VH-VL binders against Cytochrome c oxidase assembly factor 8 (COA8). Designs and how they scored, part 128

Target 1, 167 residues: Cytochrome c oxidase assembly factor 8 (COA8), of Homo sapiens (Human) (q96il0)
Amino acid sequence: APERGAERRDTAPSGVSRFCPPRKSCHDWIGPPDKYSNLRPVHFYIPENESPLEQKLRKLRQETQEWNQQFWANQNLTFSKEKEEFIHSRLKTKGLGLRTESGQKATLNAEEMADFYKEFLSKNFQKHMYYNRDWYKRNFAITFFMGKVALERIWNKLKQKQKKRSN
Key: E = the ipSAE of ESMFold2; O = the ipSAE of OpenDDE; V2 = 0.75 times the mean of E and O plus 0.25 times the DockQ between their complexes.

## First folded at step 14 (VH-VL)

Design jf11 (from je26 with heavy chain S100Q, light chain S93D; framework fv_ebrasodebart; at its last look DockQ between E and O 0.03; V2 from the best seeds 0.00; counts 0 for: pae E 17.9 > 2, placed apart)
Fold by OpenDDE, look of step 14:
Structure jf11 (fold): chain C 167 residues (1-167), chain A 124 residues (1-124), chain B 108 residues (1-108)
Amino acid sequence: as target 1 above (167 residues)
Amino acid sequence: QIQLVQSGAEVKKPGASVKVSCKASGYTFTSYGISWVRQAPGQGLEWMGWISASEGNTNYAQKLQGRVTMTTDTSTSTAYMELRSLRSDDTAVYYCARDQTYDFYRGSYPFDYWGQGTLVTVSS
Amino acid sequence: QAVLTQPPSVSVSPGQTASITCSGDKLGDKYAYWYQQKPGQSPVLVMYRDSKRPSGIPERFSASNSGNTATLTISGTQAMDEADYYCQAWDSDEDYVVFGGGTKLTVL
């Protein structure tokens, strides 16, 4: 099996979302969109009496979030770089300057940009397919653990009700 | 095979002009641009400017503005770089390079082929 | 004008990994290119668009670009890899090409 060369993921600097929820918060917080991924990070609440299953669910959600943040940060950066070079190359080919007579950055028309998007999507199709596959796997796992946590909570509530009836 | 062949070495006096040629072969000349890069003895690479082979549009480094002129002859697939008002600090090896600007997705990347270089010596 | 900064020299033993850095303001937001130049020869493109390798360049050559730093990595460095290496980027605002100062790689 050819060793798939580990694509050194250009680790976008893990921009630790500087968003800190209030210390006394008892719920999950949604931060502002991340500068690179444009995804809104969720700050997960950690209950004082977190069960092992709840902890596992939280960690899985956090890991999935981080994975998503990194993927989209890298994709957005790649998209931006490719778009810029594409525009530049097309303008040069047309003999057009990068700036209009008004000093504005020259752009391509919608048809030419459609070609860019088509080619970009085509080129990244496999990458997106793998992303989607892994996204589903992760979300199925999260959903499964959500179910387990729900069952655990129901069971604990039933046990507490039985103890209260026996006293 | 893609090749860029430059003219031979030149010796010039201060204040003179030099014109270096770069003949391209093995590809569609008008589908690409030509960039010029120079390298002074023991120094790094310095970008001089770019020309479109199809349209003749040029962009020159600000430092060389007014002294450099780039041209192309599509009939001979040859690019030219003229540098005027030569100074001692213009002594360098001058390179032409293919600048890929046309087909971003067809494996095009800039400066993938270089000429062999042309030594220009400016001496009193 | 954007400036790309490289270490003037890097030394590595044969078989070891060489790492050459190129630093510039917001370089991570641009594509980085790398060139190898041997004494008395023309530059040769060894890496394009941060991490892509041209045909004919050995797999031991890799590159990355993040933040303000592009890095060229040569794994299992060989004596034939001794050369000057230049990073390059394009400034889209001023439409000019910038080269780094170059790094001399010595294989000891």
Scores: ipSAE 0.584, ipTM 0.835, lowest interface PAE 1.0, mean pLDDT 89
Fold by ESMFold2, look of step 14:
Structure jf11 (fold): chain C 167 residues (1-167), chain A 124 residues (1-124), chain B 108 residues (1-108)
Amino acid sequence: as target 1 above (167 residues)
Amino acid sequence: QIQLVQSGAEVKKPGASVKVSCKASGYTFTSYGISWVRQAPGQGLEWMGWISASEGNTNYAQKLQGRVTMTTDTSTSTAYMELRSLRSDDTAVYYCARDQTYDFYRGSYPFDYWGQGTLVTVSS
Amino acid sequence: QAVLTQPPSVSVSPGQTASITCSGDKLGDKYAYWYQQKPGQSPVLVMYRDSKRPSGIPERFSASNSGNTATLTISGTQAMDEADYYCQAWDSDEDYVVFGGGTKLTVL
C-alpha cells in the first residue's frame, strides 16, 4: 500500500521529473487528468535529431505511461461497475427498489458497503501485487536506458572534439 | 465470436439523411469505442469519427463536422452513425470498427474487428 | 496534419518477399498499423504498434516503423496474400485517424 500511495501522491505522472534532466532542453508537458484513470498524461518531447537509442527510450516511456493509464482506467471502471452491482443485489435482497421515493439512487449504509470494499480489495490483491512488480520493473528499465542515452551523448561529444582536433 | 453486424444497403437522394446501425456481440460493448470508416467505390479508407460506447463522447473528422452524428444504445449494444445533407460523393461503403476509448492518450487503437459494411448510394 | 503516402501498386512473384511502404512526416514517432482488404471484404488487421502481429496472422508478415517510413514486409508471398494494404496512424495533436491511400499487392 505505501508504495502504491507514493506512486500517486500528486496528479503528475511519476516519470515526468525523473526523465527530464535540468540541463537539457526538454519540452515534455503534463495534460489534465484523464477522465477514466484520474492520471495526468505526459506529452513527450520528440527531438529533431533523435537517435535510435533515444527513440527506444521515448517509446518505452510512452508504453509505460499507456500501461499505467490503462491499468487505472480499467480498475476504476471495474470498481464502479461492481459497486453498482453489489448495491443492486443487496437492495433486491432487502426487497427495496433501485430508487428512493424522491427518484435518487438508493444506496447502502457504511457498514453494508464495508463488505463490498473488503471483497473488492481481496479479489484484486494479486492483480495489484503484479502491478507493483511490473511498475518497478518498467521504471528500472527506463533508468537503464536513460543511462545508455547519457553515455551515448557523452561519446558523441568526445567524437566531435576529436574531429575538431584532427581538422 | 466477436461480431459487428450492420444494417442493410440504402439508396438516398441528395439532401437526405442516412442512419446506419452497428450491433456488437461477443464482447463487453462499453469497454470499447466504435469508429466509423467509409470507402468510396474504387477508393481508399476514410475515417469519419469515433464514439465512446460508455459515455457517448464523440470525435468527428473535420471534413464531416456538422453533418455527422454518432450515438450508441448500450441496452442493445448498438452504435449508430447518421450522415445528413447527403451529396453524390457520399456514395460509399460505411464500416463500423471496434477501437478502445480507454487508451485515449494514444488515440485510436487498431481496428481489430470490422462490420460487414453498408453500401449507401446517393443518386437522383 | 499527417498525410500517409503509399505506392499505388506492388508486384511480386510467388515465394518472394514483398515490401509495402508508408511515408509520413515523423511517422516513426507514432504507432503504425496495417490492414489487409481482399475484394468484397472488410479490412483485416495484420500488424499493429509498428511491428506486432495479431493472433492468427502468419509469421511471414512483419513490419517496421522508423524515421518517416513504415514498411510492411511479407516473406514467402502466396497467392492468397493478393489484396489491398492500408497503413494507419493516429495524430494525438488533432485526435484523429489517418489512413494511407492503399497499395494493391499483385502476386504473379
Scores: ipSAE 0.000, ipTM 0.461, lowest interface PAE 17.9, mean pLDDT 79
ESMFold2 (binder alone), look of step 14: mean pLDDT 89; pTM 0.920

Design jf12 (from je22 with light chain E94T; framework fv_ebrasodebart; at its last look DockQ between E and O 0.45; V2 from the best seeds 0.00; counts 0 for: pae E 4.9 > 2)
Fold by OpenDDE, look of step 14:
Structure jf12 (fold): chain C 167 residues (1-167), chain A 124 residues (1-124), chain B 108 residues (1-108)
Amino acid sequence: as target 1 above (167 residues)
Amino acid sequence: QIQLVQSGAEVKKPGASVKVSCKASGYTFTSYGISWVRQAPGQGLEWMGWISASEGNTNYAQKLQGRVTMTTDTSTSTAYMELRSLRSDDTAVYYCARDQLYDFYKGYSPFDYWGQGTLVTVSS
Amino acid sequence: QAVLTQPPSVSVSPGQTASITCSGDKLGDKYAYWYQQKPGQSPVLVMYRDSKRPSGIPERFSASNSGNTATLTISGTQAMDEADYYCQAWDSDTDYVVFGGGTKLTVL
């Protein structure tokens, strides 16, 4: 099977706005939307007594978040670039200027833009299918580990209750 | 096979005009534009302007505005570039290139085909 | 007018990887194109839309575009790759095509 050369994902600069949550917060924080992905990053709280399972869950959530951020940042950038070229090419074909008399960027009508969206979605269909597949896999794994952590917490609570009854 | 064939080398005096032709073949001429690019000896590429083969719309580099005229003849699938008021610094190889309009979704790209170039020498 | 800046020259040994950069304001927000020009020949498109390779261009050619910098990478550089390389982008404000100053790649 020919090794599909890893498409070097043009890594959008990982300038994830380092929203620093308040140091004393014991909760997960949601940051503002990232300028590239438009996704709101979650800053995960790290408990002092984090169990190995809790740590694994947190790491998996973080990795999944980073994966999502990168995917959508790249997708949005590609969309923007293709949209701009489409508009430009159509305007040129029509003999229209890039700017209106008011100095605004000329736009295409809704029908022409619908054609662009259709073509863009068609072209990226496979990419979206792979994304969805991987998204489900990752979320399934997260859900599975959430279940394990929940069971661990229940077990620890039961052990603590037994110790309190024996004293 | 897609080809752009340019006219032969020209020698002109300062103040004269030159008209370079670019005959396109192997594709639908009116579905694309033509860009002109020049290269002075030992220098980089300089974009001169663009013309739509279907509509005849043009966009010229600011430096060449008023001196350059681009035209197309759809009947012969030929693009023309006229440069007026020639100066010594206009001495260059002039290239035509196919410039994409709509077909960028099909994997086409701007300047995917080039002419062989036309040397224009401006000498006293 | 947007300006694209390239190093004037890059040298590489045969079989090594060559990297040619093209820098411009917000170049990462635009598509970058790359052309190869050999002495006495017309330019040839080697990369389009940042990272796409035209038919007939060897797989050793790759490109990326991020931030303010587009990069052309030639893996396993061969003597035949010695040429001038130009980056190109479109300026949406002026509707002009802009070329970089060109980079001479020498294979030593």
Scores: ipSAE 0.640, ipTM 0.847, lowest interface PAE 0.8, mean pLDDT 90
Fold by ESMFold2, look of step 14:
Structure jf12 (fold): chain C 167 residues (1-167), chain A 124 residues (1-124), chain B 108 residues (1-108)
Amino acid sequence: as target 1 above (167 residues)
Amino acid sequence: QIQLVQSGAEVKKPGASVKVSCKASGYTFTSYGISWVRQAPGQGLEWMGWISASEGNTNYAQKLQGRVTMTTDTSTSTAYMELRSLRSDDTAVYYCARDQLYDFYKGYSPFDYWGQGTLVTVSS
Amino acid sequence: QAVLTQPPSVSVSPGQTASITCSGDKLGDKYAYWYQQKPGQSPVLVMYRDSKRPSGIPERFSASNSGNTATLTISGTQAMDEADYYCQAWDSDTDYVVFGGGTKLTVL
């Protein structure tokens, strides 16, 4: 899901794949869903004077987005390929063509399609469990560094306020 | 030891028919399909069609629809391909190939074993 | 009907890596298969479902498929690898099998 890796969202005009954020944005920008992963990519804002801690957080978020985009793009493609292959095989054994008499793409009945979904989930169960584990590990790391950055910013503002009072 | 053994070479005149046999051994014949693929001299592979050994269901390439008939005899584990109204451009080596049915864990592998080929020459 | 385009020939020296391409519209949305055919012999399946290797095929054979292009790669190419290579996919609209035009691999 797109909400897991982003803290601030601005939406660009919709497109098929890559997004075009405003050139002068001071916020993270959230683009339209990627065609392959169905996840909304984030264009991360880079402040003029980014601290080392802020840079580490941003890179971690970027890496997590790339990893997540790649995982779901691959899974969606595998799902599509295996679904077509499954339908092809079952229609073939039933002596049915790829098209109905009306010219529509032939499908299997609901019971047969349920068999595919069950087999796909069973085959990929462990892969998805490892994905969930890694997602939580990455999310924990991001949240931890978000906290550290927040504390760094509070401390800097208190230091600036203390210096202002002494003047 | 999985084998597909085809009938011998044939010479035909235009307008005639040819029937090529493909005897399978070493596996459960009814668990697979048979595809027929031809190759003109010096040319690439051209898929002709497919038949299910268990149900007798067929699917023929559009180019050959109406001219080709594929059958099986389960009792002898033999597939047949008959091509009618032969023309000179039907001169080719005709292969049968085992058409592996979908296995969710192994995937789909349509042509894992091939016959030795049968040369059919069509000349006036 | 889909069209799969292969280069007519590829030449490599023994021990080098050969790459044979197969191009088709949105081919990466389908599984691709590869066959080896030596002169006077029947084709032999060498790669299936994009990148999987059948039993008995040397591990120097590998393959990939993305975008519009599938690629068969033979590392450490040997004289015995000299053959014609065909890619194959399904036409998802017609259920027909489509072969590429073939690539003659020469090991010099």
Scores: ipSAE 0.223, ipTM 0.684, lowest interface PAE 4.9, mean pLDDT 83
ESMFold2 (binder alone), look of step 14: mean pLDDT 89; pTM 0.926

Design jf14 (from je22 with heavy chain S31D S54T; framework fv_ebrasodebart; at its last look DockQ between E and O 0.39; V2 from the best seeds 0.00; counts 0 for: pae E 9.1 > 2)
Fold by OpenDDE, look of step 14:
Structure jf14 (fold): chain C 167 residues (1-167), chain A 124 residues (1-124), chain B 108 residues (1-108)
Amino acid sequence: as target 1 above (167 residues)
Amino acid sequence: QIQLVQSGAEVKKPGASVKVSCKASGYTFTDYGISWVRQAPGQGLEWMGWISATEGNTNYAQKLQGRVTMTTDTSTSTAYMELRSLRSDDTAVYYCARDQLYDFYKGYSPFDYWGQGTLVTVSS
Amino acid sequence: QAVLTQPPSVSVSPGQTASITCSGDKLGDKYAYWYQQKPGQSPVLVMYRDSKRPSGIPERFSASNSGNTATLTISGTQAMDEADYYCQAWDSDEDYVVFGGGTKLTVL
């Protein structure tokens, strides 16, 4: 079995979203878009009487969110770096400077950039396929646990109704 | 095999000029540029500038602006670096290196191949 | 001008892991390159685009770039790895190449 070389995930600095929800909030909060991933983080509410299943669901959602944040932060950074090198290399090849006569950063036309996007997507196709697979797997697990939590809540409500009828 | 072969060592007086050559082989010369890097004795690497082998456009380090000229001859696959108004602090090993211009998706990198270096000594 | 800062020297025992850092403003937003230079020899590219390894470079060489710091890591360091190491980046604003000051790796 070829040892899957552990792709040392360049850990984008775990930008702990500095967004702190109000201490007295009883619901989930959506933060502003993260600077690196551009994804809006969710701050999950922790109820005082959280069941073991609810806790497991919350943790799974948090882990999935962190995984997703890291993936997109790294992907966006890679995209930015490769885009910059592409622009630079193309400008050099054309004998063009990096700055226009107006002092603005020189850019490539839409057609040339389309070539970059095509090549970038082609190069990262496998990475995106693995991401999608893992995304579906994680969301399936989350959905499954959501179902379990829903059933648990129904069962607990039924037990409470039976106790109230017996008294 | 890709190779960059530089001219031999030079001894110059202050105020003189030196022209170092770098002959490329084993690849399409016009698909890449050439960068020049120097290293003073016991010092680090200093980037001097680059030239495109396709368009002939150049960019020089600000410190060397007006004193350095880079050229290419595509017929001989040779790059040249001329440094004028030589000073004692220009004493260094001068390197040419292949600089990527075209296809960064193939995994090529700037300075993936280097010349053997040319010692230029500036002495009174 | 962007400056890349490296430690002047790093010492490691044979078989141990060596880590060489390169710090610079916004270096995390750029690709880092690494070169090995042995005494009296030309520099050799050992890592490109933060973490990619050229053909012929041993697997014990790895690199990463995070925040404003690029790191070259040599696992299972050997006596033959004793050399000067330079980081390099490109400044897209001024269109110039910057080298770090170099790090002398000594294998004790």
Scores: ipSAE 0.601, ipTM 0.834, lowest interface PAE 1.0, mean pLDDT 89
Fold by ESMFold2, look of step 14:
Structure jf14 (fold): chain C 167 residues (1-167), chain A 124 residues (1-124), chain B 108 residues (1-108)
Amino acid sequence: as target 1 above (167 residues)
Amino acid sequence: QIQLVQSGAEVKKPGASVKVSCKASGYTFTDYGISWVRQAPGQGLEWMGWISATEGNTNYAQKLQGRVTMTTDTSTSTAYMELRSLRSDDTAVYYCARDQLYDFYKGYSPFDYWGQGTLVTVSS
Amino acid sequence: QAVLTQPPSVSVSPGQTASITCSGDKLGDKYAYWYQQKPGQSPVLVMYRDSKRPSGIPERFSASNSGNTATLTISGTQAMDEADYYCQAWDSDEDYVVFGGGTKLTVL
């Protein structure tokens, strides 16, 4: 529920130093909702000594985020276009103008708009089912690579411990 | 199956009027609108206006406002476009085209079926 | 009133891909429609609602619309595709239908 942004408490002074509280807990950041998709982007941390397997996992997460952002941005655009078309068509059929007497765009009442929302959801049902399927497939792949990274880290930790013991 | 059949070619003098008919068949006339589009010789398409066969309301292109009248006769499934005070630059092929009402699954496609066109020649 | 700008002509060799553009201010916020017109014939709807293809239109026809530009694309262009092509949109603020100026596609 609480929002985390890129906001900084203090503006960097002109006194030539910048401070960032770099806990050794290097971590990802969650940004504000994207204007088009309404999804919050994740800014992924890239460590200096990232392994090839860790890089593959990060890229897969980035790719999945881009796919998800694109899907909802496209859906929101289609929703806006079809909503406007629906309103225009119903006003045209009723013999009403596109604008009120005050000059603002005419709208339909809530009961009339409910027809649009119901039809839009019904029309897009199959598309959302395929989206959910692909979402689960992508998350399964991410989980698989998370497991591989975990095993890699265990192996590296064991190898380092054996090296220390033999010295 | 769906057809829009227009009246024949006309030759008019400047200052006269012309009334082009467009008879629809193969669909429920009152569920759709009719747009009128003209094309001067060797030139592009120019939208003139539309009429709803359901309610009879119209919307005309501003260039033609005051000179054009569009009507329908639901008993004969026929749309009419009358252009008054003709000028030489009104010489064109006049098309009627079916306007789809909003269909949630198909969207809006205002010109899915076109008449064969009516040549109106305005010469002195 | 909105203005839709098309190139006056596009030439392609048979089998190549033709692209016809249609430019308008914030056109990607509207649905775009495309018509084909051969000499002496009425226009025929070839693409609607940005990228949808009517039944009977070959799959080599495709379209897109984003930003300020809609694009009609014909892959594997054939001699029978030689025609004038018009884009169309409506001005949602004023309920006007606007056509582009048309593009003559020549297949050499």
Scores: ipSAE 0.011, ipTM 0.604, lowest interface PAE 9.1, mean pLDDT 81
ESMFold2 (binder alone), look of step 14: mean pLDDT 89; pTM 0.920

Design jf2 (from je22 with heavy chain L101V; framework fv_ebrasodebart; at its last look DockQ between E and O 0.46; V2 from the best seeds 0.00; counts 0 for: pae E 2.2 > 2)
Fold by OpenDDE, look of step 14:
Structure jf2 (fold): chain C 167 residues (1-167), chain A 124 residues (1-124), chain B 108 residues (1-108)
Amino acid sequence: as target 1 above (167 residues)
Amino acid sequence: QIQLVQSGAEVKKPGASVKVSCKASGYTFTSYGISWVRQAPGQGLEWMGWISASEGNTNYAQKLQGRVTMTTDTSTSTAYMELRSLRSDDTAVYYCARDQVYDFYKGYSPFDYWGQGTLVTVSS
Amino acid sequence: QAVLTQPPSVSVSPGQTASITCSGDKLGDKYAYWYQQKPGQSPVLVMYRDSKRPSGIPERFSASNSGNTATLTISGTQAMDEADYYCQAWDSDEDYVVFGGGTKLTVL
């Protein structure tokens, strides 16, 4: 089986959103949308007495978030670059200037842009299929660990109630 | 096979004009544009301008505006670049290159094929 | 006018990896193209749209574009790879093509 050369993902600079939640917060925080991915990052709270299962869940959520951020940052950048080339090529072909009389960037009509979107989606269909597959796998794993953590918490509460009844 | 064949070397005096030809073959000429790039001796590449083969639309580098004219003949699949008011600093190898129209799958791949170059020497 | 900056020269031993950088304002937001030019020859497109290889270009050629820097990487560099390399981008605001100053790759 030919080793599919690892497509070196052009790592968009992991601009870790410099959003720092308040130090005393005991909750997860949602940051502003990332400028590249347009996804809102979640800053996960770390409890002082985090169980190994809770830690594993948190790490899976964090890794999934980072994966999503990178995917969409790269996808959005690719989309922007291709869109720009498309517009430019069409304008050139039509003999139209890149700028309107008002100095704004010339745009294509909605029909021409619809063709671009259709073809862009068609071209990236397989990539999106793999993304969706991996997204489901990751979310399934997260959900599974959420269930385990919930069960662990129930069990710990029951043990505490039994100890209080025995004293 | 895709080929761009340019005219031969030219020697010109200052103030004269030069017209370089670029004959394209092996592809649909009108589906692409032609860009011109020059290279002075021992220097880098300098983009001169672009012409669409189908519409004849042109865009020239600002530095050459008013002195350069690009044209195409679709019947012969030939592009032409005329440079007027030649100066000593116009001494260079001039290249034509195929400039692609956007492809949904490939995108732009400008200058995927080049001519062999035409040496233009401007000497007193 | 947008300027693309390249190192004037890069030296590498045979079999080693060569990296040639091209820096420009917001270059990461544009597609970068790379050309190889051997002495007395026409330029040859070696990379297009940041990381795509034309047909006939060896797999040892790769490229990336991030932030303000595009990078051409040649793994397992061979003597035949000795050439001048130029990066290129398009300025969408002024509709002009910009080349880098070129990098001479020497294989020692």
Scores: ipSAE 0.580, ipTM 0.826, lowest interface PAE 1.0, mean pLDDT 89
Fold by ESMFold2, look of step 14:
Structure jf2 (fold): chain C 167 residues (1-167), chain A 124 residues (1-124), chain B 108 residues (1-108)
Amino acid sequence: as target 1 above (167 residues)
Amino acid sequence: QIQLVQSGAEVKKPGASVKVSCKASGYTFTSYGISWVRQAPGQGLEWMGWISASEGNTNYAQKLQGRVTMTTDTSTSTAYMELRSLRSDDTAVYYCARDQVYDFYKGYSPFDYWGQGTLVTVSS
Amino acid sequence: QAVLTQPPSVSVSPGQTASITCSGDKLGDKYAYWYQQKPGQSPVLVMYRDSKRPSGIPERFSASNSGNTATLTISGTQAMDEADYYCQAWDSDEDYVVFGGGTKLTVL
C-alpha cells in the first residue's frame, strides 16, 4: 500500500521552507511537506495552449492530490488526538502527573504504547484498505490519461507533418 | 439506571474540614473513576481531582494539592472527597462525576454522569 | 494552566441558530467536550470528542473543533435550550482537565 504518495514527489530536503515556483517555469514543481499531511504538494503548470485532454489530466491529478492531502491530514490529526487521549487516560489511572519531576511531558513506556498502536491499527484497518483501493484506482486513471495525452501529442505531430507535405 | 447520589448540604467555619460522599449505583463501580468538580456561586466549573475506584490512585488539581483527599469504599460503591483548611472562597456546590476510562473504540468520555451536587458554605 | 475562553453570553431568537465558541491555543489538536447546565441543576454532557452526540441529546446540537476554536451549534433553538454552556479539554501542563468560563445562552 502506498504510504504517502511519495512515488510522485521529488525528494528535495528542505521540508519547512515557504516555496513558490518561478514565474516563467513550464514544469510542475514539488513543494515542501505540508505541515498537516506531511506530503509534498505538486504545483501544477498550466500551459497557455492546454488541450481539453491535457486539462482533464491536470484536474484529475489536482483532485487526486487534494484527496490524498486531506486523507493524511485527517488521519495524522486523529492519530495524534487519540494517542494523547490514551496517554493521559493511562497516566491518570496510575495516579501520575502530566509532567515528570524534570518538567518534561510524561509518556508511557514502549510496552504500554504497543497496546495503543495495536488497537489503533486494528480499528483503522478497513479505512486504510479503502484508501489503498482508491489510491490504486486514481493512479490507474491518471496513467490512462497520461497515455491518451501522449498519443494526442504524437498524432498532432503527424498531422503537422502531413500538412507540410501536402502544401 | 446509573445514579450518583451525594450527601447533604453542609455549613462550616473557616479552618474546618468537610467530607462529601458520592454513592454510585447502576454500573460496575470499580470499572470507572470518579472526578470531583466544584462551582462557586455564580461562577464556572473547576475540576478538583480524580480517583480510580478500583485501585484508589488519585490525581489532584495543582491548586488544591495538600488540601484535598479523595478515597473510595468499593464495598459500598461510594467515593469521598475531603477538603481541609476551608476558606470562604471554598463556598461552592461540589459535584461528583463518573469518569470513564479509555476505551479503544469509544475513546475517553469524561463526566458522562453527575451527582446532584452538595452545597458547602464556609462562613466567617 | 491552559485557558479556554468563551463569550460570557449569547442571545438568539427562538428557531434561530445559536453558536457558542471556545478558544484555546491549538485547541483543534485536542478533543473538545461540551456541557449544558440549567439553573439549579447538574451539568449534562451534550457533545464529546469534538462532534459526537450522546444518545438522548437532540440532533439540533452539533459541534466542531479546528485550529484554535471549538464551536457548539444549536439549530432551531428552543426556550428549553436556555442554559449555561461549558467547553472542556485536556490540560497537558498541570491539570488533566480544564473548563471554559461558560457562556449563558438566552433565548429571546
Scores: ipSAE 0.456, ipTM 0.761, lowest interface PAE 2.2, mean pLDDT 84
ESMFold2 (binder alone), look of step 14: mean pLDDT 89; pTM 0.921

